# Designs tried in a protein design chat: VHH binders against q8kes1. Part 7

Target 1, 126 residues: q8kes1
Amino acid sequence: MNLKVKGARDVFEYMKGRIPDETKEHLFVLFLSTKNQILRHETITIGTLTASLIHPREIFKAAIRESAHSIILVHNHPSGDVQPSNADKQVTSILKKAGDLLQIELLDHVIVGNNDWFSFRDHALL

## First folded at step 4 (VHH)

Design c3 (framework vhh_8emy_2)
Fold by ESMFold2-Fast, scan of step 4:
Structure c3 (fold): chain B 126 residues (1-126), chain A 119 residues (1-119)
Amino acid sequence: as target 1 above (126 residues)
Amino acid sequence: QVQLQESGGGLVQPGSSLRLSCAASGFTFSDYAMHWVRQAPGKGPEWVSSIYSSGSYTYYATSVKGRFSISRDNPSKTLYLQMNSLRPEDSAVYYCAKEWEYDSGLDYRGQGTQVTVSS
């Protein structure tokens, strides 16, 4: 069964056991149906996040392949501090613009910590 | 049962200050980011400010940045908006809101509190 996400807390709960090595930064993309059910997730990068390492064409190629209606970005900080970095904000801006053009919405970007999370959507950063 | 109750609005002159409050109950207040949203007559809702669950991170709409300050008191389950240097264009009903839901957008609002800035 595909899991439905209602908000950032559900995304945090989904990712809780799915980060292979929490000592490293990972950027994931979640592909969602029209009903906000997770169709699949994919690891985009491992290691320190920079905007130059993000290729919108590859992310949206995968989204189209999955017939995704929308996507959610998920990122962990090994420090446990969920405050977005400037690189996190730049990556979010790039993918939001690409999604708007392709009609595949970037629904949220969720930063996951040990017992907390930060949603770009909840803070109007999207 | 989730409850949000706004207060502190009123009629003030340009350049004045007001402090809005939102009393929350029915959920674990300290777990959720909170928002202030305003709506002027004939216009759609405008996001004003957000605060992270612990109070550590705050965000503001460009139109209010430097004039408004959002804060929270988790023990008393209260959200605040300190509004300084008020302008006529700040006139609106102000609502507090709990987290965004992906299907519904703006999750929950109280009754709102009216702010009117006029001479």
Scores: ipSAE 0.446, ipTM 0.748, lowest interface PAE 1.4, mean pLDDT 87

Design c4 (framework vhh_8emy_2)
Fold by ESMFold2-Fast, scan of step 4:
Structure c4 (fold): chain B 126 residues (1-126), chain A 119 residues (1-119)
Amino acid sequence: as target 1 above (126 residues)
Amino acid sequence: QVQLQESGGGLVQPGSSLRLSCAASGFTFSDYYMHWVRQAPGKGPEWVSSISWSGSYTYYATSVKGRFSISRDNPSKTLYLQMNSLRPEDSAVYYCAKEWEYDSGLDYRGQGTQVTVSS
């Protein structure tokens, strides 16, 4: 798509129509250029999110191959409730720490619902 | 140009209430999440509360949950924070903020309004 994202709203708009089955939780990673343009996105998990299913090395390996400057996590909640779960917070913490170490910033984590979203960055959870 | 104008702060005793207002201009207010953040002397900004663009969803920091209520009036382009049962720890400059921008990390904050809670 190569769309520029200025904030969490643009991430929400980008994800419209790109979730294959909205009845299930999906975790996506967006790879961003230095100008915050989406280079590519990748589905990481489908189904109930647990930290044990998240492999930072594989995510950042892909980010390096894409020459990504930063990444954004996107996660849908089939319930439409955009409140983060403890699993969501745990996954975010793991990937933020890995990104800080590798100098590929986790810019945001956006939870998307039907007509609303939740930004970890906006809520000081990053 | 995004403009945010806070008001309603003051000096009050513990247990008192204050209502803060934020008048917004220069953007489509009804399209954006709005936030209240506060900053005490010598500390970084602390997020306090958020409200979705429709007003349907509200979020609160654990330190203020049950005491503070965020609301908005989209026709008048105004954000509110009702603060009840104020504590000395609530003393800070309160800023209203628009959704953060990724390119600059810019939170569109206003000038702030000082809240001082002291006996």
Scores: ipSAE 0.330, ipTM 0.661, lowest interface PAE 1.8, mean pLDDT 85

Design c5 (framework vhh_8emy_2)
Fold by ESMFold2-Fast, scan of step 4:
Structure c5 (fold): chain B 126 residues (1-126), chain A 119 residues (1-119)
Amino acid sequence: as target 1 above (126 residues)
Amino acid sequence: QVQLQESGGGLVQPGSSLRLSCAASGFTFSDYYMHWVRQAPGKGPEWVSSISYSGSYTYYATSVKGRFSISRDNPSKTLYLQMNSLRPEDSAVYYCAKEWEYDSGLDYRGQGTQVTVSS
């Protein structure tokens, strides 16, 4: 059954056990229904995050295919430190602008650590 | 139902200090990030500060960094904001807020507490 996410904690709980190799940085996109239920997630990149690896067209093409109302971006830091990097902020800005244009909201970006998380939305960085 | 009750505001002179408190109920306080948000007359809400569920990580808006300090006491379900070196532009109603709810945005349950900084 599709899990409803109410906030970043639910996203963190959903991602527990779903990161294939925690020694590597992974970027995921969660596709959400109008009721904020997770329809599916997809791995976008593996390895150090950089804006050059992000293709908004392909991400939003997948969102449209999934009939997603909104998306959430998730990534892990292998260090366990959940503070955002400049690359994290750049990727967020790119996808927020694309989502605004296409009317598929980037609802949040969540960085997940072992026992903590960081929400861009909670910190007015979105 | 989530309830948040702010207190500690008042009228102070520039350079003064205030400590705001927020009593939380209706949710498992220790499981959520908590935030302070302020709203000045005629302006939208401005995020001020956040603290992780454990208290291990704190974050501040550029406008308050170095002057404000956020803390929490999970056993008493209370959030605090220590405000030092207050400026006229800090004048606002201050709200505590639970982690952003994707359905409804930030959860403002209380009246807030008014902070007025004037000479």
Scores: ipSAE 0.309, ipTM 0.680, lowest interface PAE 1.8, mean pLDDT 85

Design c6 (framework vhh_8emy_2)
Fold by ESMFold2-Fast, scan of step 4:
Structure c6 (fold): chain B 126 residues (1-126), chain A 119 residues (1-119)
Amino acid sequence: as target 1 above (126 residues)
Amino acid sequence: QVQLQESGGGLVQPGSSLRLSCAASGFTFSDYYMHWVRQAPGKGPEWVSSISSRGSYTYYATSVKGRFSISRDNPSKTLYLQMNSLRPEDSAVYYCAKEWEYDSGLDYRGQGTQVTVSS
C-alpha cells in the first residue's frame, strides 16, 4: 500500500491530484520509512512561504510520531515556475540542520509545477 | 545500467568557447532531469546547470549564468553544454549527471571530460 519514491520524479507523480487548491502555494512534508516508502504526508502551510512561519520542532515532532526515518519537503508554485525563492532556500537550510541534529534526514525538497519539478538535492542545494 | 559518456573538453585560451556533449544509455532519457556538474582539483563538486525532461526549464549556477547554455536532444539521447567566454576558473572535469536516486549515495555520473582554460 505504501508507495516507494526513488527520486524527485516519483515525488512529483505522488503529488499529482493531491494538491487541494492549485491556485495557492502549499508546503507539504512527506514522512518516509527506511525503505523510502511514503508513510504519510501532511500540509504544513497554505499561502506564501516565509521562513518565520516554519517551526522545525512541530515538523520533527510529527516525524517522530509517524516513526519516520527521513522526510521530504514538497511545495507547489501555482505559476508553474519551479525555480526556488530565497525563502525556499532559507526554509530548506533550517530544516536540513534540524534533521541532521535529530538524525531524521531531510532527504530532499521538491518544488512542483504543472508539468515539471525542481529537486534541491539534484542542484546541490541540500 | 545507466551509462553516461561525456566529450568535447580540451585546452583553450580565456575568452574561447567549447561545446560539451553527453551520450546517455540504459534509461529513458526523455523522462529525467539532466545536470552538468564540475569538479576542480582539490575542490568538491559544483553544480553548473540543469535541464528539465522536456527542455522547458533550464537553471544555471550564478558563476556561469549568461555565459553557458544547456540543451538536450531527446531523440538522440544527448545532453549539451555550450560554454562561452571561458575563464581560468572554469577549468575542471565536467560530468554529465542523471537525476539523483534516494536509495543510493552514488551519483549517476559519467567519467567526465577535462576542460582547461589557460594561456
Scores: ipSAE 0.389, ipTM 0.721, lowest interface PAE 1.6, mean pLDDT 86

Design c7 (framework vhh_8emy_2)
Fold by ESMFold2-Fast, scan of step 4:
Structure c7 (fold): chain B 126 residues (1-126), chain A 119 residues (1-119)
Amino acid sequence: as target 1 above (126 residues)
Amino acid sequence: QVQLQESGGGLVQPGSSLRLSCAASGFTFSDYYMHWVRQAPGKGPEWVSSISSSGSKTYYATSVKGRFSISRDNPSKTLYLQMNSLRPEDSAVYYCAKEWEYDSGLDYRGQGTQVTVSS
């Protein structure tokens, strides 16, 4: 039975133990069912996040392959500071627009630190 | 049934202070992050501040950092926003909001409280 996520806290808890190297920044995408169950997650980038490294075509191609209803972006900040960067906001905007066009909602973007998280949805940034 | 009720808004001059309050009911207040969001006429919602469930962590939008302070009193189930050095651009309806749940079709905000800063 797939794990259901009710909010950003559940996304944070899901990502615990699933980051291969917590000393590096990773961007993940979670693929969700109509009931917000995690179908799979996939690593998109490793290293400092920039908008030029993000290809909506590849992310949404994977979402379609997984029969995802929606997606959630997750990335970690090794510093523990969960405040979003301008690059984080740009990436979110690009993927939100792509998801709207393709009818695969970007449900949230969650930044995870060591003991804290930041939800774009909670902060009216989505 | 989540209910949030904001109060404390009003008409003030630039440089003034106001304290907003939000009374929460219908959920276990001490378990959730709480947020302040504002919306000015003709603009979309802007996040202002957040506070963790215990109150140990606080976050602020760049536009209000150093001027606003968020706090909470878990025993009384009340969220606060202390607003200092108010500017005309702070004029908006201020809403408190509960930590978002993904399968909810509704924004868990109160009715809002109007803040108007004018000279």
Scores: ipSAE 0.358, ipTM 0.693, lowest interface PAE 1.7, mean pLDDT 86

Design c8 (framework vhh_8emy_2)
Fold by ESMFold2-Fast, scan of step 4:
Structure c8 (fold): chain B 126 residues (1-126), chain A 119 residues (1-119)
Amino acid sequence: as target 1 above (126 residues)
Amino acid sequence: QVQLQESGGGLVQPGSSLRLSCAASGFTFSDYRMHWVRQAPGKGPEWVSSISYSGSTTYYATSVKGRFSISRDNPSKTLYLQMNSLRPEDSAVYYCAKEWEYDSGLDYRGQGTQVTVSS
């Protein structure tokens, strides 16, 4: 895709209509070009998020296959409360460290609710 | 184009209150989430609080929750931070920031406003 994301709002708008069942938590990864254009997104988990369900090797294998320059993590909260959980923070830390080692930046983690979003980058949590 | 002007800092004693203001210009203020970020000497920036574009949703860092209150006045294009029960650990330069843009990062305008809490 050639859709450019300038910030977390654009990520939120991109995800509208792309969450199959908003009553469940989903974790997605967006693969980005050097110009922050969305190349593709991929669903990683469905259901309650735990760090044990996250496989950095598979995520970054996909990023390499897509020739991604960077990635953005997206997670929905069906409750509408976009404040991050401890599990969200743990997953973010794991993927940030993996991205740093592989030189594929985790540019942001965006939690999306009904009409609001939370950016880890905006809140100095990344 | 984006301009943010912070004010209201000063030297106060522990337990005091201060109200910080941020005057915004050069963008449609009411369309953007706004943040307060602080930086103490020798430390990296610490996010303090954020407020949704409408003012209906607010978030706070654990260290300030219950003591600080963020608000905004969209007609006057002004962001506020009410700081109560100030502690020496709150001493920092306080910056207001518009939601982060991936190409540019957080936009910390001007010198910020210095808050010093000491006896």
Scores: ipSAE 0.319, ipTM 0.670, lowest interface PAE 1.8, mean pLDDT 85

Design d1 (framework vhh_8emy_2)
Fold by ESMFold2-Fast, scan of step 4:
Structure d1 (fold): chain B 126 residues (1-126), chain A 119 residues (1-119)
Amino acid sequence: as target 1 above (126 residues)
Amino acid sequence: QVQLQESGGGLVQPGSSLRLSCAASGFTFSDYAMHWVRQAPGKGPEWVSRISSSGSYTYYATSVKGRFSISRDNPSKTLYLQMNSLRPEDSAVYYCAKEWEYDSGLDYRGQGTQVTVSS
């Protein structure tokens, strides 16, 4: 089944129950079709905030392999505080620019907590 | 299903102010950015303003910037447009619209509210 995501809430709902250990930080990438249907998701990192930082090459290598039209980044905060760190903002900015150059749009970055989420797109940070 | 009900329009003189309201139901209002769009007789729709889901970020068409102010009250599920220094060219039916966040579209199903600024 290809689930269509219309916004950050759909991303949050999709990832709910798909985080293997909610006591740990996980960084995921969702690969989307031209119709914003989820083709697949992939875990990029598991671990502390520092270990969750990635290079653009890692994300876009996977996106090219999956023939994705666009991508969405998702990571969880075990604390439940969905406010982005400065590192989260810097990584997002770099990945947005890389996606624009490669023509694989970074459509959003969603931080998920227990019962809440934060969308970079909604807050004009994308 | 999405339901949007606009109100607050009327006939006013140039230089007057009006406050439009949009009551939303059928969706989780606080999850979506909201827009105001207007349509004058014989013309296509013109985008007026956008507010983020949290209310923290607002955007305006050049033609209304500095005169109009968009706001929202998430607990009451209501969107507002404060219109100051109204001009005859602001005359239109005003619609509120829910953003399709990732689909680059707007969902507006209200009947609109008529604003007429006398010539």
Scores: ipSAE 0.149, ipTM 0.532, lowest interface PAE 2.1, mean pLDDT 83

Design d2 (framework vhh_8emy_2)
Fold by ESMFold2-Fast, scan of step 4:
Structure d2 (fold): chain B 126 residues (1-126), chain A 119 residues (1-119)
Amino acid sequence: as target 1 above (126 residues)
Amino acid sequence: QVQLQESGGGLVQPGSSLRLSCAASGFTFSDYYMHWVRQAPGKGPEWVSDISSSGSYTYYATSVKGRFSISRDNPSKTLYLQMNSLRPEDSAVYYCAKEWEYDSGLDYRGQGTQVTVSS
């Protein structure tokens, strides 16, 4: 079902129960329609996030194939602390720039915990 | 319909304290981040602070960190901003806002509450 996301709360709710192993860091990409409906999500990395493991061409190739209008990044911190790391900020910057060039907006990056989340958009980090 | 009612502003001297309140209705307050945003005359809106749905995480603009404290009371659906060591540059209309919405941004276009710091 194509679920519409209005903000980071909806992204958090969508990802709830969809993280296979919360003891590991997972990075997901959500592909969105022009109406901000989730077309699909895809796991990008499992394990400690590093910019060297992020390949914008593969992410945006999938976004183009899905006819995505925009994307949202989602990841978890096994510690439960939803504050962004420097690696999280670096990955966000790389994908923001790639999306701007391709005109497929990086709409948000959401870090999810058990009962809380952090939105880069809500904190003017996008 | 989201409704937000800000109060607690006033005219104070530099170094004074004020506590702002925001009464929320029309949505499940405990499910969302809440924000304080301010706008001074001739300037665009400036994000001040936010608080997670549970209250476990608080974030502050560099300009107010260490002086302002955000809190919430989910049972009463009220957001607070404790402002200490007020400076003339803190003078602005203060608005509370619900989570950034992807279609529309932050909704903070209520009446606000005026804070004036002047000697």
Scores: ipSAE 0.474, ipTM 0.755, lowest interface PAE 1.4, mean pLDDT 87

Design d3 (framework vhh_8emy_2)
Fold by ESMFold2-Fast, scan of step 4:
Structure d3 (fold): chain B 126 residues (1-126), chain A 119 residues (1-119)
Amino acid sequence: as target 1 above (126 residues)
Amino acid sequence: QVQLQESGGGLVQPGSSLRLSCAASGFTFSDYAMHWVRQAPGKGPEWVSYISSSGSYTYYATSVKGRFSISRDNPSKTLYLQMNSLRPEDSAVYYCAKEWEYDSGLDYRGQGTQVTVSS
C-alpha cells in the first residue's frame, strides 16, 4: 500500500496528480518511513503566485505526530519554472538544520513543474 | 568508485542529428534510473530526459519532446541520447547523471560533452 520513493523522479510522479489547483503555489511535506515509503503527505501552505509561507515548527510538529523517520518537501511554481529562488534555498537550509537537530532528516526538496522537476539533492544544494 | 563518461558531442548544422553516449562504471547500472542534463553558456542547468532502470519509463523536457530519444543498454552499461532536428538553442554541455538514491546517498554526474549547433 505504501509507495517507496527512491529518488526525485518518484516524488515528482507521486505529486503529478495531487496538486489540487495548478494556478496556486503549494508547499507539501511527505512523511517517510525508515524504508523511504510515503506514510502520508500534507499540504503545509497554499498561496498565490507571490507567496509560499512556511514555518519549521509546523512541519516538524506534523512529522513528530506521524512518527516520520524523514521528510521530503515538494513545492510547485504555477509558472512551471522549476529554478529555485533564493528564498527556496534559505528555507531549505533552515529546515535541513532543524531536521538534523531533531533527527528527522530533510531528504530532499523537489520543485515540480509540468514535465520538469528540480531536486535540491540532485543538484548538491542539500 | 562511480564514474560517468560522456561522448558524441560536436559542431553540427541546424536540422542535424547527434547521438550522445554515457559509459557508466563503478555501480550496478541496471539498478538505477539515469538522466540527461544540459547547461548552455550563461544559463543554469536544464533537465533534458529520464529513463527508468528497466527502460520501461521515459520522460522528456517539453523543449525536446518529439526530437530527442533516451535509451540504455544495461549489458554494456551505456546510456544514449539520440538528438534529431537539432536547433541552435540545443547548444550546451550535456551531462549524464545517476539518479540520487535516497537509501544510498549517491549522486554522480559526468564531466560532460559539448554540443554546438551553428551554421
Scores: ipSAE 0.219, ipTM 0.624, lowest interface PAE 1.9, mean pLDDT 83

Design d4 (framework vhh_8emy_2)
Fold by ESMFold2-Fast, scan of step 4:
Structure d4 (fold): chain B 126 residues (1-126), chain A 119 residues (1-119)
Amino acid sequence: as target 1 above (126 residues)
Amino acid sequence: QVQLQESGGGLVQPGSSLRLSCAASGFTFSDYYMHWVRQAPGKGPEWVSAISSSGSYTYYATSVKGRFSISRDNPSKTLYLQMNSLRPEDSAVYYCAKEWEYDSGLDYRGQGTQVTVSS
């Protein structure tokens, strides 16, 4: 039943139509099964992303509650430019380290634009 | 069996141009984003450029933006990287890479092509 994601393209397609207001930046977490099926997604923040607003404990608390095997971070850039900011890279580094310690892998971070996406995994940034 | 074969590297002077090619086989090339990644001696891999499956969208690392141009020819299953105004810091082995697949855990790269920019 649950949608399986094979790569960042599938994450982008899943997020299409699921961003409530594309004029605002949103950070989502996708919770995945051992088979990389999306169990659920959850909005973490709305508004400009800064590392100080991201609390690994809350993200991984939710992942544990959902019995997630791994997680994927997704956020949108209202500009449509999918290149990561320094804040995006910092957040990714923090959550990668936390996931490694808790044994809930941060499988990818996908930035979604209007018609395209950027995968941290594909770009050796994860 | 996914296979990627890079070519076009060489030894050039700063300010020179090179065009790299990557011949793809074993998968439906036109369905996937393609990437160029480079690795200098003693360094980890650095992403260079990406192109969408249709070729309509291209992306570049800040270090190469304005100098490098990525393109693809889906009928011939070939990926290209046009490198202009080469600098010594561009010296690396250049790999083309298929879009990452979460289940595989494997990085589908070719064997690479060496680019050396020497003054």
Scores: ipSAE 0.219, ipTM 0.671, lowest interface PAE 2.3, mean pLDDT 85

Design d5 (framework vhh_8emy_2)
Fold by ESMFold2-Fast, scan of step 4:
Structure d5 (fold): chain B 126 residues (1-126), chain A 119 residues (1-119)
Amino acid sequence: as target 1 above (126 residues)
Amino acid sequence: QVQLQESGGGLVQPGSSLRLSCAASGFTFSDYYMHWVRQAPGKGPEWVSVISSSGSYTYYATSVKGRFSISRDNPSKTLYLQMNSLRPEDSAVYYCAKEWEYDSGLDYRGQGTQVTVSS
């Protein structure tokens, strides 16, 4: 039984306890079925997020292998401030364009803090 | 069942202000992001603004940034949109909506409130 995510709150709840070292910034990708069930997640980067460290090829290779219908990006801000950086926005733009071309939708990007989250979809930034 | 009831619209002149209200029921209002969306005749819905569940974060479409202010009162389960310096292009039916759901999108089930900005 895979967990279904209905919105960003469910993504936030899923990521609780799954961040190995909350003192560091982690970028994850969640692979979703057609029913928005989480098939798997993978850690993409650990440490300060920069667009130059993100390779759409590797992310979408994994998505294709998992037969994912869509993906969700998740990363944490150790500061607890869930406001997106310019690097966060740039990474989101790159992966949205790649997903559109490959027909594997970037459904959302969720920034998780200690007891709050930010959804790019909820802020019309995706 | 989710129920949303918008009010506060009307006919005003350019440069005027209006405050819209949205009364929410049927869900735990304080747990959800809330949105304002508008739709002009013959056009698709345009997202306007969002506020976090606690009210700590607010964001706006570029077309309204600096003129509109979103706020909420969780005890009364009411969402507000303060609209200043209104322009003819702001004329639309305004809807409040619960958080984006991945299967269904934004849930704007209310009747909306009509805002007309005309001389």
Scores: ipSAE 0.328, ipTM 0.707, lowest interface PAE 1.8, mean pLDDT 85

Design d6 (framework vhh_8emy_2)
Fold by ESMFold2-Fast, scan of step 4:
Structure d6 (fold): chain B 126 residues (1-126), chain A 119 residues (1-119)
Amino acid sequence: as target 1 above (126 residues)
Amino acid sequence: QVQLQESGGGLVQPGSSLRLSCAASGFTFSDYYMSWVRQAPGKGPEWVSSISSSGSYTYYATSVKGRFSISRDNPSKTLYLQMNSLRPEDSAVYYCAKEWEYDSGLDYRGQGTQVTVSS
């Protein structure tokens, strides 16, 4: 019954109607089962993303609470430009390392625009 | 099933150009991001370039930026990589890849085309 995500396109489609205010940058975490079904999503930050705002402990505390097998990071760019910033790359690196240690894989990071998306996995950035 | 067929590789001298092609079938080509990935002997796969479903957005690895150009022709279901100013370090098998599937690895990459850059 839970929605299964097969790739970044499914993540984009899931998030398309679930961003509360597309004029603002939001960072979300999707919690996934062993079958890559979305258990829940949670908003982590609202406003410009910086590495200093991201605390792996809080993200993985939520993942453990949800009994997630893996997580996917999602954030939107209000400009519609889905190219990752240096801050996006830095955040991804930090969370990948934390997930590896805790054995909760960061499966992907997806940047969503209006009709387009960018997958860190598809670009070998994970 | 997804099928990808790369062509256009060969042996060239440093500074030369090559154009690679990838013919896609078995899926709705115009709906997916497409990528070029290369693998040199003894190395893991290296992502080279990606293009959005419409062709409006292109992305490049730092090592090839300014030298390579990715493009697509959705009506003919073909992906291209124009490679200019080739260097010996560009020598690799080049693979066409469809957007990554989470339940599998690079299962949708084609058979590859060999590019060798040497004197």
Scores: ipSAE 0.212, ipTM 0.654, lowest interface PAE 2.2, mean pLDDT 85

Design d7 (framework vhh_8emy_2)
Fold by ESMFold2-Fast, scan of step 4:
Structure d7 (fold): chain B 126 residues (1-126), chain A 119 residues (1-119)
Amino acid sequence: as target 1 above (126 residues)
Amino acid sequence: QVQLQESGGGLVQPGSSLRLSCAASGFTFSDYRMSWVRQAPGKGPEWVSSISSSGSYTYYATSVKGRFSISRDNPSKTLYLQMNSLRPEDSAVYYCAKEWEYDSGLDYRGQGTQVTVSS
């Protein structure tokens, strides 16, 4: 797919209308080409995000299968508040390190709310 | 070209206040989220605060919440950080930062302004 993301706003716009049940927290991964075009997205978890539910092996296995150059994590907060939790920060740190090791960059983690977003990259959290 | 110029730092005593300013040029300031990031000697960058393009939403790191206030004046293309009740651990170079663009390998931060809180 040739849909290019230039920043977190484009990720927010892409995910608009693509969250199946906005009353639940969903974690997605976007697989990107070398030109930051979205190749595909995949739902990783549905329900409250905790570090114990995140398996870097499975996420990066999928990235390799998709021939992704980099990945972006996206999740929604049903409350609409885009402030990251400590669990969100922990998950991001784990996946950033795994991506660095495998040479598949975690380009960003974007939390999406109703009218706003939070980018870990914009906030020096990546 | 994106240009960000910070000012307002200095040497102050614990409990003091400072107001930092960032003058922006080379882009449509009112279209972008803006942030303050700080870096202390020997440490990596630490995000401090962010403000939405309209100014309607503000976000703060836990370490500064209740003491710092971020604001912007879109007509004058200026970002502010009001810092109250300063602590020695707030000592750092403070950088104004523009919303990141994934294609850009460049760090859209200014030159920084030094804040030293020391008795």
Scores: ipSAE 0.380, ipTM 0.711, lowest interface PAE 1.4, mean pLDDT 86

